# VH-VL binders against B box and SPRY domain-containing protein (Bspry): the designs that were tried, part 6

Target 1, 197 residues: B box and SPRY domain-containing protein (Bspry), of Mus musculus (Mouse) (q80yw5r259to455)
Amino acid sequence: SPLLTQLWAASVLGSLSGVEEVLIDERTVSPLLHLSEDRRTLTFIAKKSKVCSDEPERFDHWPNALAATAFQTGLHAWIVNVKHSCAYKVGVASDQLPRKGSGNDCRLGHNAFSWVFSRYDQEFCFSHNGYHEPLPLLRCPAQLGMLLDLQAGELVFYEPASGTVLHIHRASFPQVLFPVFAVADQLISIVRGPLAT

## First folded at step 28 (VH-VL)

Design y1 (from x4 with heavy chain S54T)
Fold by OpenDDE, look of step 28:
Structure y1 (fold): chain C 197 residues (1-197), chain A 121 residues (1-121), chain B 108 residues (1-108)
Amino acid sequence: as target 1 above (197 residues)
Amino acid sequence: QMQLVESGGGVVQPGRSLRLSCAASGFTFSDYYMHWVRQAPGKGLEWVAWISWTGSNKYYADSVKGRFTITRDNSKNTLNLQMNSLRAEDTAVYYCARDLYDFWTVAFDIWGQGTMVTVSS
Amino acid sequence: SYVLTQPPSVSVAPGQTARITCGGNNIGSKYVYWYQQKPGQAPVLVVYEDSDRPSWIPERFSGSNSGNTATLTISRGEAGDEADYYCQVWDKSSYHVVFGGGTKLTVL
């Protein structure tokens, strides 16, 4: 893919070092996931936990979770460590994303309310509204960086270690977006903002 | 109505090839993993293969690995199974089935009517 | 390879409760799915994720899963329940789908 030949300038990535810390909203965490105490690590637990509290914000079927803080304006950046997982989705979702149900409405990348980078074993895709664009990556990324420019209407997935751009999606995003996560193999972890770059 | 319709079955001699097709309708085909499952006469269900959204992931039962190839054409809402080096034990009704899930488990909520494949000398 | 074991047949009188077992090593750690298949027909999903059922499946159908055994329970058995029943799991280690051998249910 021509996108894989694109690189971010170090200076541009460096300017994002002051971005807000991203934490998981524990109220949204699926019963298929365990959230660490520091609210950064999501671990897949294969079967739904019976002790999961019932909040209206909680995903009840798919292994999803939302960040606690929404993005409404400006440029945002966060990094997710995905080196331990062969099955995950990361990206953004609008506040209109339904939480309850087993349908595609709640299935990340299969509705109009989510934009995600997906990995399942050897398959890498960008998924939105049921469209799955294959990403022919040269190697599995250990970390995934996301850059969201709400002014420009751009969502960029990149590999932090190399600065290689993996995918760019341009769209008219809604006013409120959340970092969104799904994991179905081992764990993924949000890298601390100030320490990410 | 959501529907899967298999075709391509028939009678072939051992060592020959056959190509099965499954036409999907009533749902967004590209949003689902798809499977082939077969059933020998008077026997149980046997999973054959599955394919991911884009076809980048393909997995096969040991009994057919190296001989069968699963493919899909999302633009045509079609699932295919190329069967080479057919054996007598490949004789079965072949079903295409839609996967209810991705990533974390597998189940079949929609099945075709099946197409019969007979391998005999 | 992962193996699921079912009894080849189960018989029950009308109005009585049928129980079909599915054995597998630590099957309780996996989600189990059950399918009903009547003669000349394709299988139909009747229980998913151990114990949930589609809305069009009667509440007489229920499932449980723990330890090394999953169980499909059909209460108040009817003649129309005569069919073959298959349990199914997904094996993550091989990425394979595994079916049980099937159980023929007879309503006497």
Scores: ipSAE 0.907, ipTM 0.949, lowest interface PAE 0.5, mean pLDDT 95
Fold by ESMFold2, last read:
Structure y1 (fold): chain C 197 residues (1-197), chain A 121 residues (1-121), chain B 108 residues (1-108)
Amino acid sequence: as target 1 above (197 residues)
Amino acid sequence: QMQLVESGGGVVQPGRSLRLSCAASGFTFSDYYMHWVRQAPGKGLEWVAWISWTGSNKYYADSVKGRFTITRDNSKNTLNLQMNSLRAEDTAVYYCARDLYDFWTVAFDIWGQGTMVTVSS
Amino acid sequence: SYVLTQPPSVSVAPGQTARITCGGNNIGSKYVYWYQQKPGQAPVLVVYEDSDRPSWIPERFSGSNSGNTATLTISRGEAGDEADYYCQVWDKSSYHVVFGGGTKLTVL
């Protein structure tokens, strides 16, 4: 039931420990994105910026960015405001995710290095390794919560306001994971607040 | 070798239906948005329709909306176009094309060789 | 609906530079793609993202895009460049793909 799902989400979040501040790593930000001063907002630019520095860690084709925070053990949670975008991906990626080129190895959800919730207009998916699982959402979320339980091998996508679980993925994750983002319309923002831990 | 092969073209009378298929090989078909593009004899390219990874997004040119239906079957690596209520102006070579982007722009890096549809009495 | 305008034909002498224009309202805010089509063949992408080339396309092909005009430039034109050329954009307001009417390039 929705109530039991909400109690489960609240219980899991209430037991959360070891949460780090999640900020975007400027060195990874695609030239299709602008990063805000507080390093929490990614804004999609219609065309690649010509003034981005050459960084080995920078995505150069797909509109991706990584967080600076790495997760190796424990429970972690973060929240993204997606109210203003109809085109984005949010999730986790291995440190082995390649940065350069137009191939699928850098394309979030289309490789073994990335696990993402995606929205593109009316299409909601969980994507990993080229498998796009359609998600029958009851409504478009304004915020997406992510909960990563590395002991249980679970990645949970939930709606923070209600605690409603949108999707659970179970996997044997690699040892080092980073929050990962893509934006193809307007902007998304990492949110602080009661459920942003 | 990445390849798209259209089939199902032919000569049909106005008001009839025809179903086109496009078989994909050499790449992970489910990873790509797919499009139909047509070209009337002696004329330019006209975009017809596109479909997202799971089929949750489908968009059509105004000239075919309500008559054509784009679908895909990822388990068979096929793209389809159901064309109903065909008209003389639908006479064209029909291409399937692979979209190499995720929504913020569109370009076609792989095209089939096309299948001819002729709508004539 | 968004419209792209191309000249119906362009002629150049061998060894000279051909310029094919693609007009559209505020086209400089969009990425423009160019396709070459030879008789009886499917189109081939020759310029993407305004000015970049697939690795198999000669460096003689280049593109630019600003304001209301995008331009495909083919330097040192050859008989092998004779083809129809189409510009194309993505129209985010409708989620439609738009092609120009095409330009026939002749190398005399």
Scores: ipSAE 0.858, ipTM 0.924, lowest interface PAE 0.8, mean pLDDT 90
Fold by OpenDDE, last read:
Structure y1 (fold): chain C 197 residues (1-197), chain A 121 residues (1-121), chain B 108 residues (1-108)
Amino acid sequence: as target 1 above (197 residues)
Amino acid sequence: QMQLVESGGGVVQPGRSLRLSCAASGFTFSDYYMHWVRQAPGKGLEWVAWISWTGSNKYYADSVKGRFTITRDNSKNTLNLQMNSLRAEDTAVYYCARDLYDFWTVAFDIWGQGTMVTVSS
Amino acid sequence: SYVLTQPPSVSVAPGQTARITCGGNNIGSKYVYWYQQKPGQAPVLVVYEDSDRPSWIPERFSGSNSGNTATLTISRGEAGDEADYYCQVWDKSSYHVVFGGGTKLTVL
């Protein structure tokens, strides 16, 4: 029931003090992506840039990027504006996710180290370890909210505007997780959260 | 050993239907977008259709749109092409091919050996 | 619809360098892929992302792409290189795959 999912989301969100500030780690940004100065917006550039620095942390093939700060304990919430993109992946990845290579080990949702909500045109799915679960969305979300409860082992994708839960994944997550992003159409932007004190 | 094996080709009269199948092995089939590409005798390669992981996205060449239907069964590692209202110009070797990428570009790293479809009266 | 144009045939002497062109409007803004097809066989990817090469493809095969022309270069041509070669791009606007018309390479 849509109502039940909304109520559940509201209950979960009610326990949160706010959305966290998440910034992209510029060292991880793929040559296929441009990162904004404020480290919040990833723009797909279709062809790999030749001016990227040679960082060991940089994804070199897939249009991926990681957040600068890892989550290790507690409840975390962040929001990504995806209204301009019809091709993106958002979610979490382990620090064990390889950065270099064209294989599935570096491809978000196609390995054991990443859990992502994926959109490509009309296809919406949750992807993990090569399994792609279709999500029957009624409309394209303008924003995607993520709730990660590491103690409970739950990752929730929801639509912030309506509070509708889009998907819940339960798993024994690794100790260290990073917000992860991919985009292959236009741009996606992390919604600004309160400054960390 | 990663491979694709097409089947279902044959000789059929114009206006009739034919169903092609492609059996995948040696890799996780559900991880990849899949394509059909055909080649008329003595002619070049022509892209026919592609399908996404779950089948939610399906796209067709204008020459086959409305007549052909691409489907997949990930539980059986099979790709299918239902061809209706066949025409003489549909005569070709039909290849199934694996997409090396997901949503930022397209290329084919694994091909089947193809199955011949002949449409003639 | 996006169109790729290849010469129908290219001939080169053994040991010489063959160049096969693929023309397309602003093709330099797209990644180009090249396939080799020998008679009675399925196509084989020989160059990807304009200039990268699978490890099992000889270094004699290289690619470039700029402006309106992509080029497949085969250095030190040998008889075994005789085949049809196809360029291919992805057209995001239509979600279609586009092949060139193919080029028959003769080494004689």
Scores: ipSAE 0.915, ipTM 0.954, lowest interface PAE 0.5, mean pLDDT 95
Fold by OpenDDE, last read:
Structure y1 (fold): chain C 197 residues (1-197), chain A 121 residues (1-121), chain B 108 residues (1-108)
Amino acid sequence: as target 1 above (197 residues)
Amino acid sequence: QMQLVESGGGVVQPGRSLRLSCAASGFTFSDYYMHWVRQAPGKGLEWVAWISWTGSNKYYADSVKGRFTITRDNSKNTLNLQMNSLRAEDTAVYYCARDLYDFWTVAFDIWGQGTMVTVSS
Amino acid sequence: SYVLTQPPSVSVAPGQTARITCGGNNIGSKYVYWYQQKPGQAPVLVVYEDSDRPSWIPERFSGSNSGNTATLTISRGEAGDEADYYCQVWDKSSYHVVFGGGTKLTVL
């Protein structure tokens, strides 16, 4: 039931102390992406940069990037501003996600190691292991919120402005997950979390 | 072995309709954007249309827009092209092709053998 | 509409280097892909992302792309290389795929 989903999301959100600070791991950033100095904004650059460090953690083909900090237990929440992009993927990936290669094993949503909300133009879907579930969105979200409950095994995508739950995925997640990002049009930006006091 | 096999080609009069089909095997069909590309006899390659994973995105060449409809059935690993209001200039070998990429570029790594469509009075 | 321009034909003697050009406005900002097509056959991808080559394609095939011109280079041309060659790009503004007009390569 959509109503039950919304109630669940509201309950989960009410238990959250706040949105977490998520930063991109510069070592993972694809040569197709530019990372801002504050490590929050990924900009698609269409052609692979010839000036990039040769890091084993770096994605070398797909326009992917991972967060610097992994989630291991508990409830986590972060928000991505996607209003400027018509082509992006956001979600989580396990540390088993390969970095090198042009195959589907490195392609977000096309392997067993990633769970992503995907937009390309008019297509919105949840993608995991090559299954793409269409999401009948009424409008394009300007921001996407993610809620990850590792104990409950639930990943929730929601629109922060309205509180509307866009999708809930239930699975037995691996112990270690990273926020993951891809962008192939303009830019996406992680919303700043509260300052740690 | 990854394979695409087109079918449904034939001879048809102008103004009539024809439906082409492409059967995919050897790979996860739903993971790929799919395209139709055609080639008139003795002419070059012309892109016709592409469709996204779920079919929510469909784009067409100006030459076929409003007349052709691309669809897919992922449960049957099938790509289709409904061609209405056919014209003589639609005469061509029609190829289905797999897109190697998503989002940021397009290329074709797998092609079918093609099916011939002839539109003549 | 974005347009790609290829010479209709290129001839080269056996053992010599063939160069097939593909012109397009600021094509250097796009990735170019090259296809080989022999008579009665489907096209085969021979160069991707300007200069990369599938492992089953001979090293004699190479590509470059800058400014307004992409080039497919076939070194040590042999009779088996006779075919039509097409360049291809993706136009993000229209979401269309664009092919060049094709180039017939003759090795004589």
Scores: ipSAE 0.916, ipTM 0.954, lowest interface PAE 0.4, mean pLDDT 95

Design y1 (from x4 with heavy chain S54T)
Fold by ESMFold2, fold request of step 29:
Structure y1 (fold): chain C 197 residues (1-197), chain A 121 residues (1-121), chain B 108 residues (1-108)
Amino acid sequence: as target 1 above (197 residues)
Amino acid sequence: QMQLVESGGGVVQPGRSLRLSCAASGFTFSDYYMHWVRQAPGKGLEWVAWISWTGSNKYYADSVKGRFTITRDNSKNTLNLQMNSLRAEDTAVYYCARDLYDFWTVAFDIWGQGTMVTVSS
Amino acid sequence: SYVLTQPPSVSVAPGQTARITCGGNNIGSKYVYWYQQKPGQAPVLVVYEDSDRPSWIPERFSGSNSGNTATLTISRGEAGDEADYYCQVWDKSSYHVVFGGGTKLTVL
């Protein structure tokens, strides 16, 4: 592996701050999704389940979920296993992201509240505020790493096995961000982060 | 006012080509998958093709695959259908339609008025 | 590819309930959408996700979907309901959209 990639990865692991226990907030989970008991796996169930509790924080139209942990400062990293899904979004959202309705305000990447890497079949994008930047990946990643550097104002999507950077977005982020997910095919799983052990 | 307006229909001979356009207004065009749906005179609706946000996914009905090409230009808010090697059975009103969803299901909440394509010798 | 079957026509007396069926193998596992099309017009979505209505569609329109049959129900049928009605699903195995053949509703 290139020395700079290894140094970048080691720097990320050595300078992380905040919590790296990323677990899904069960109150937010769309009725289109099933959440595993360990709160790490979201499975798409095709039609809305009627067993989900009515919660103010629950997405009711789009197949979204948020993590329970908020990021407010520092450097954070987490990894999602995406090898089983051909349709998903992963990234971050502000606490202002609405939960209810079929509008774009709840639709990840189509509003000012969410920043996501998406795959839908052969289409890979980074999306924010209705801008969908195509990412011409040569192969489908099995895992996606996310790095959020709130000091530098950067959100990085990378492939953990190689350390290859897939996309960098630089912005002034809102003060509070949550990891956010959408699943429209099979399942995705949060992987134990480099600081979880 | 959200609108889709098709254009480019006409009468053409078999084996010839025609290009349809669909102009979108009143909504963020790049946010939506787009479809073409056709209807032969006196017949039902037949789905033709769809295209994803950036154009990386394109899918076609078997009856048109290899002859039709769906494209989009998000800077011009335009959906296009290039129709080559036209046949009499391609005679139909062609609608563009906005997909309400992100891949996991499909419904069309906005339709254009349609443009008529007639393929006749 | 996936096939949806509709009766070609349905007749109803004014004030009575019309039922339009849409048959498909295990259609109950899919969301079904219904469109109304009047002569010379584009289709209009009248029922989505099996049983929900756009806010401007009268409560007289309702839908159900179970097993191998989805049904559009129009209670208290009136002349203004005369149209062609199409059911539609998404076939994820092919990434194709499938329409039924359409049903002409007549009201005397």
Scores: ipSAE 0.855, ipTM 0.923, lowest interface PAE 0.8, mean pLDDT 90
Fold by ESMFold2, last read:
Structure y1 (fold): chain C 197 residues (1-197), chain A 121 residues (1-121), chain B 108 residues (1-108)
Amino acid sequence: as target 1 above (197 residues)
Amino acid sequence: QMQLVESGGGVVQPGRSLRLSCAASGFTFSDYYMHWVRQAPGKGLEWVAWISWTGSNKYYADSVKGRFTITRDNSKNTLNLQMNSLRAEDTAVYYCARDLYDFWTVAFDIWGQGTMVTVSS
Amino acid sequence: SYVLTQPPSVSVAPGQTARITCGGNNIGSKYVYWYQQKPGQAPVLVVYEDSDRPSWIPERFSGSNSGNTATLTISRGEAGDEADYYCQVWDKSSYHVVFGGGTKLTVL
């Protein structure tokens, strides 16, 4: 239920016990991005790189990438270091998210396949399906935590350092969700989880 | 099918104010950054201002900063430009334009046909 | 602030190739966009991201961008190509859009 999810979220916000390993799928990475060797850091390249291989899974217009990690059931948490970027999106996307073209179907938050927290300069939003909800943040977060409860249908964005909940979105999510990213300034990095086995 | 239609232009004396409107149709207006671009008679294009999706972030050309205010109303699919303290050099056709990117670059794939503003004593 | 420089005019004989330049300091590090404007009409995007064309723009229109110069090339020039052409960049340091001064293309 939504109440149980809220109690679960409150209990895990003060620790890293629920944070899991999330790695970026290099085959999805836009030619506007460079992926680090450890598959955790996306760096924005102002113009498309010519060294990217042809991949059916690669985004070819928007500066997006997906994680290799898929969420099908249960409760999931991951953290992204966003300190160095003034332009990014982070959230989840379904496996139905198209990869090719300049249309809104591939543009995170502008379609039914993606749910993202975004920052673009001074504007913070939660976006899904072309609806952009302004988030009046008092300061720019250095890290963004995400909590996903697929049974309760809740996606929570929070600041790990303070435990402050920035936004909660409730929906009937599709069966399979992936962490998803866009970078339009400098870089973002996925924080390594202590629960790696 | 996708259209931008400007209105509110006219002849006005220096120092006065004028409000331009741009009505959008055929696309999801709230998905796009929007811009005003102007063109003095016989002259080139000059960018004026942009506004983010929700309207919370705005930027202006130096020539109009402090005098012009860009706003949007996503519930009405409208973009507006409030022009105060008008000068003769503000005489131009004013276009609204749709930005097809998310901040890392800018280009305009849809333009209105423009509305003429004449500032004359 | 960032400045783009275009020649005021370019003339070409029908059937010949026109080249319109856009100069800017290190413009090769930026994406360049080109617009065509016919008299009494709004501008139309003809080249984006330096060298790509919208699907409705003839292949005769092409672009390049390297170093300090971007170039719009119109091969097999025809009377219908007579227009003003503007280059444009995004200046991320100021968050401003910058246009070149425009080039009037005359075909014979």
Scores: ipSAE 0.807, ipTM 0.898, lowest interface PAE 1.1, mean pLDDT 90
Fold by ESMFold2, fold request of step 29:
Structure y1 (fold): chain C 197 residues (1-197), chain A 121 residues (1-121), chain B 108 residues (1-108)
Amino acid sequence: as target 1 above (197 residues)
Amino acid sequence: QMQLVESGGGVVQPGRSLRLSCAASGFTFSDYYMHWVRQAPGKGLEWVAWISWTGSNKYYADSVKGRFTITRDNSKNTLNLQMNSLRAEDTAVYYCARDLYDFWTVAFDIWGQGTMVTVSS
Amino acid sequence: SYVLTQPPSVSVAPGQTARITCGGNNIGSKYVYWYQQKPGQAPVLVVYEDSDRPSWIPERFSGSNSGNTATLTISRGEAGDEADYYCQVWDKSSYHVVFGGGTKLTVL
């Protein structure tokens, strides 16, 4: 049930092993983005930067980036501060996600390799494989929490401040998943986990 | 064979309504923001409206705001434009166009052939 | 609202280079797109993201954008290039699309 799932998500987040330490893999960062020194903040640049190196892993068209840490088993949680952006995607992608080109295979949520929560102006969606499920949120979240249970095959999006579950997606995920991000307005920041102090 | 085909144009008197349709084929329609762009005879291009993937977010040019309504039906791969309170200034060829990007910029890689709307007394 | 300004017409001799300008306040901070429209036809995208071309567009077409001016350049102009050309930007402050007024290119 929705209520039982919401209570379960709250109890998992209250455990001693809470929010994961997630850092951006600078080799993957699109030339439309600037990555902070601490590798937690992605800032949208209106035009592609000329100084970006040509990396095989770098997204070259869509404003995407991947985290460095892969998730292979178990429970994982991370939080993104989205207060300052009206245009972003956050979620998970498989290691099969292509990096190059303007096609849908590299466009988060428009292929079988990526699963994302998105905001664009006033439209919130969960997207996978070209299906865009509208999410009727009553207010814009300042932070967006993600919880991934690879054994149960669940990806949960929640609001940390209230504990409210915003969306649950159930699927047979591939064995290797990375946190994935896109930014098309201002910036988003990965919130430092409790174990980082 | 990616294609956009407009229909529903015609001749109407001022103050009347028309509904335009645009049928999409050869691509995943629900993946793209869609736009209407018009061109009065002998004049330049004028953007009219856009609609987001699900249809929940829409924007209009000031010249048509409050009179025109853009909608989409992703199950039928169709884009629509309901045009109410038509004026002589609305006389134009109306094109539907596919938006290539996710909001941070806009370009149109696919256009329909256009449908003519004539508003004449 | 944001305004783009184009000359109404440009004329060049066959084999010469045509340059069509698109003026706008700080247009260099925006991506500019160029469309070619021949009589009775829909527009065709010929340059995107200031200077890139779709693979089917001849390399004679090129673009630049800096400061307050974007320019479409057509080298070795030929009769088949006669058309109306429009520049276009996205205005993020209004979430509107803006076209220039268009430029008629004549090759004579």
Scores: ipSAE 0.827, ipTM 0.910, lowest interface PAE 1.1, mean pLDDT 91
Fold by OpenDDE, fold request of step 29:
Structure y1 (fold): chain C 197 residues (1-197), chain A 121 residues (1-121), chain B 108 residues (1-108)
Amino acid sequence: as target 1 above (197 residues)
Amino acid sequence: QMQLVESGGGVVQPGRSLRLSCAASGFTFSDYYMHWVRQAPGKGLEWVAWISWTGSNKYYADSVKGRFTITRDNSKNTLNLQMNSLRAEDTAVYYCARDLYDFWTVAFDIWGQGTMVTVSS
Amino acid sequence: SYVLTQPPSVSVAPGQTARITCGGNNIGSKYVYWYQQKPGQAPVLVVYEDSDRPSWIPERFSGSNSGNTATLTISRGEAGDEADYYCQVWDKSSYHVVFGGGTKLTVL
């Protein structure tokens, strides 16, 4: 029931002390992306920049980026503003996610190391290990909330404005997870603190 | 070995319909956007259509829009092209091709050998 | 509709360098891909993202892209390089794929 899922989300979110501050690790940012100075906004730049520093942590092919802070225990919640983009992936990735290469091992949602909500135009999916589950969304979300319960092994995608749960994934997650991002159209931004009005 | 194999080509009269199929093997079919590309005899390559992972996105060349329908069955590793209201100018070898990318660009790293479609009176 | 323009044919002597151009409005802002097609065969990707090549493609094949022109360069041309070559781009505004008209390369 949509109502039950919404109520569930509301109750769970109400118990949270707040939305976690998430910043992008500049060392991981793909040459296809520009990172804002405040480390919260990723902008797609269509062609790989030639001025990117050589970092072993940097994604070199796909338009990916990782958060600077890893999650290892407890409950975590963060929100991404996606209203400006029709092509993005958001979710979590293991520290085992390879950074270098054009293969599916580095392609978010196409390997065992990433769990992402994916949008491309009219297609909305939850993607993990090459499985793409279509999500029957009634409207394009302006913001995506993520709730990660490492103890319970649960990743929830929800729409913050309505509290509607978009997808729940249950799994035995690895010990170390990072918020992960990809964008191939305009930009996405991590929301700071309380919900943006 | 990664492979695409087209089938369903043949000779048909104008106005008739034909259904092409492409069988994929050697890779996880559902992980890739798929395309149809055609080539008229002695002519160049012409993109026809593409379909996303789940089929939620489908796009067509203007020359075939409204007449052709691209579909996929990931459980069977098959890509299909339903061609209705066929015209003489649709005569071509039809290739299915795998998209090397998602989201930000398009390129074809794997091609079938093609199936010939001839539309003539 | 985005359009790519290629010369219909290019001819080079064996051992010489062939250059095949692909013209497009501000094509330098897009990634260009090149395909080789021999008679009776399916196309083969030989250059991707303007200038990169698959590991199984000889280093004699290279690409460049700037302004309004992309170029496929085949150094030390061999008889086996004789084929049709097509450039291709992605048009994100229409979600369409665009091919050039193709160039027949003759090595004589």
Scores: ipSAE 0.914, ipTM 0.954, lowest interface PAE 0.5, mean pLDDT 95

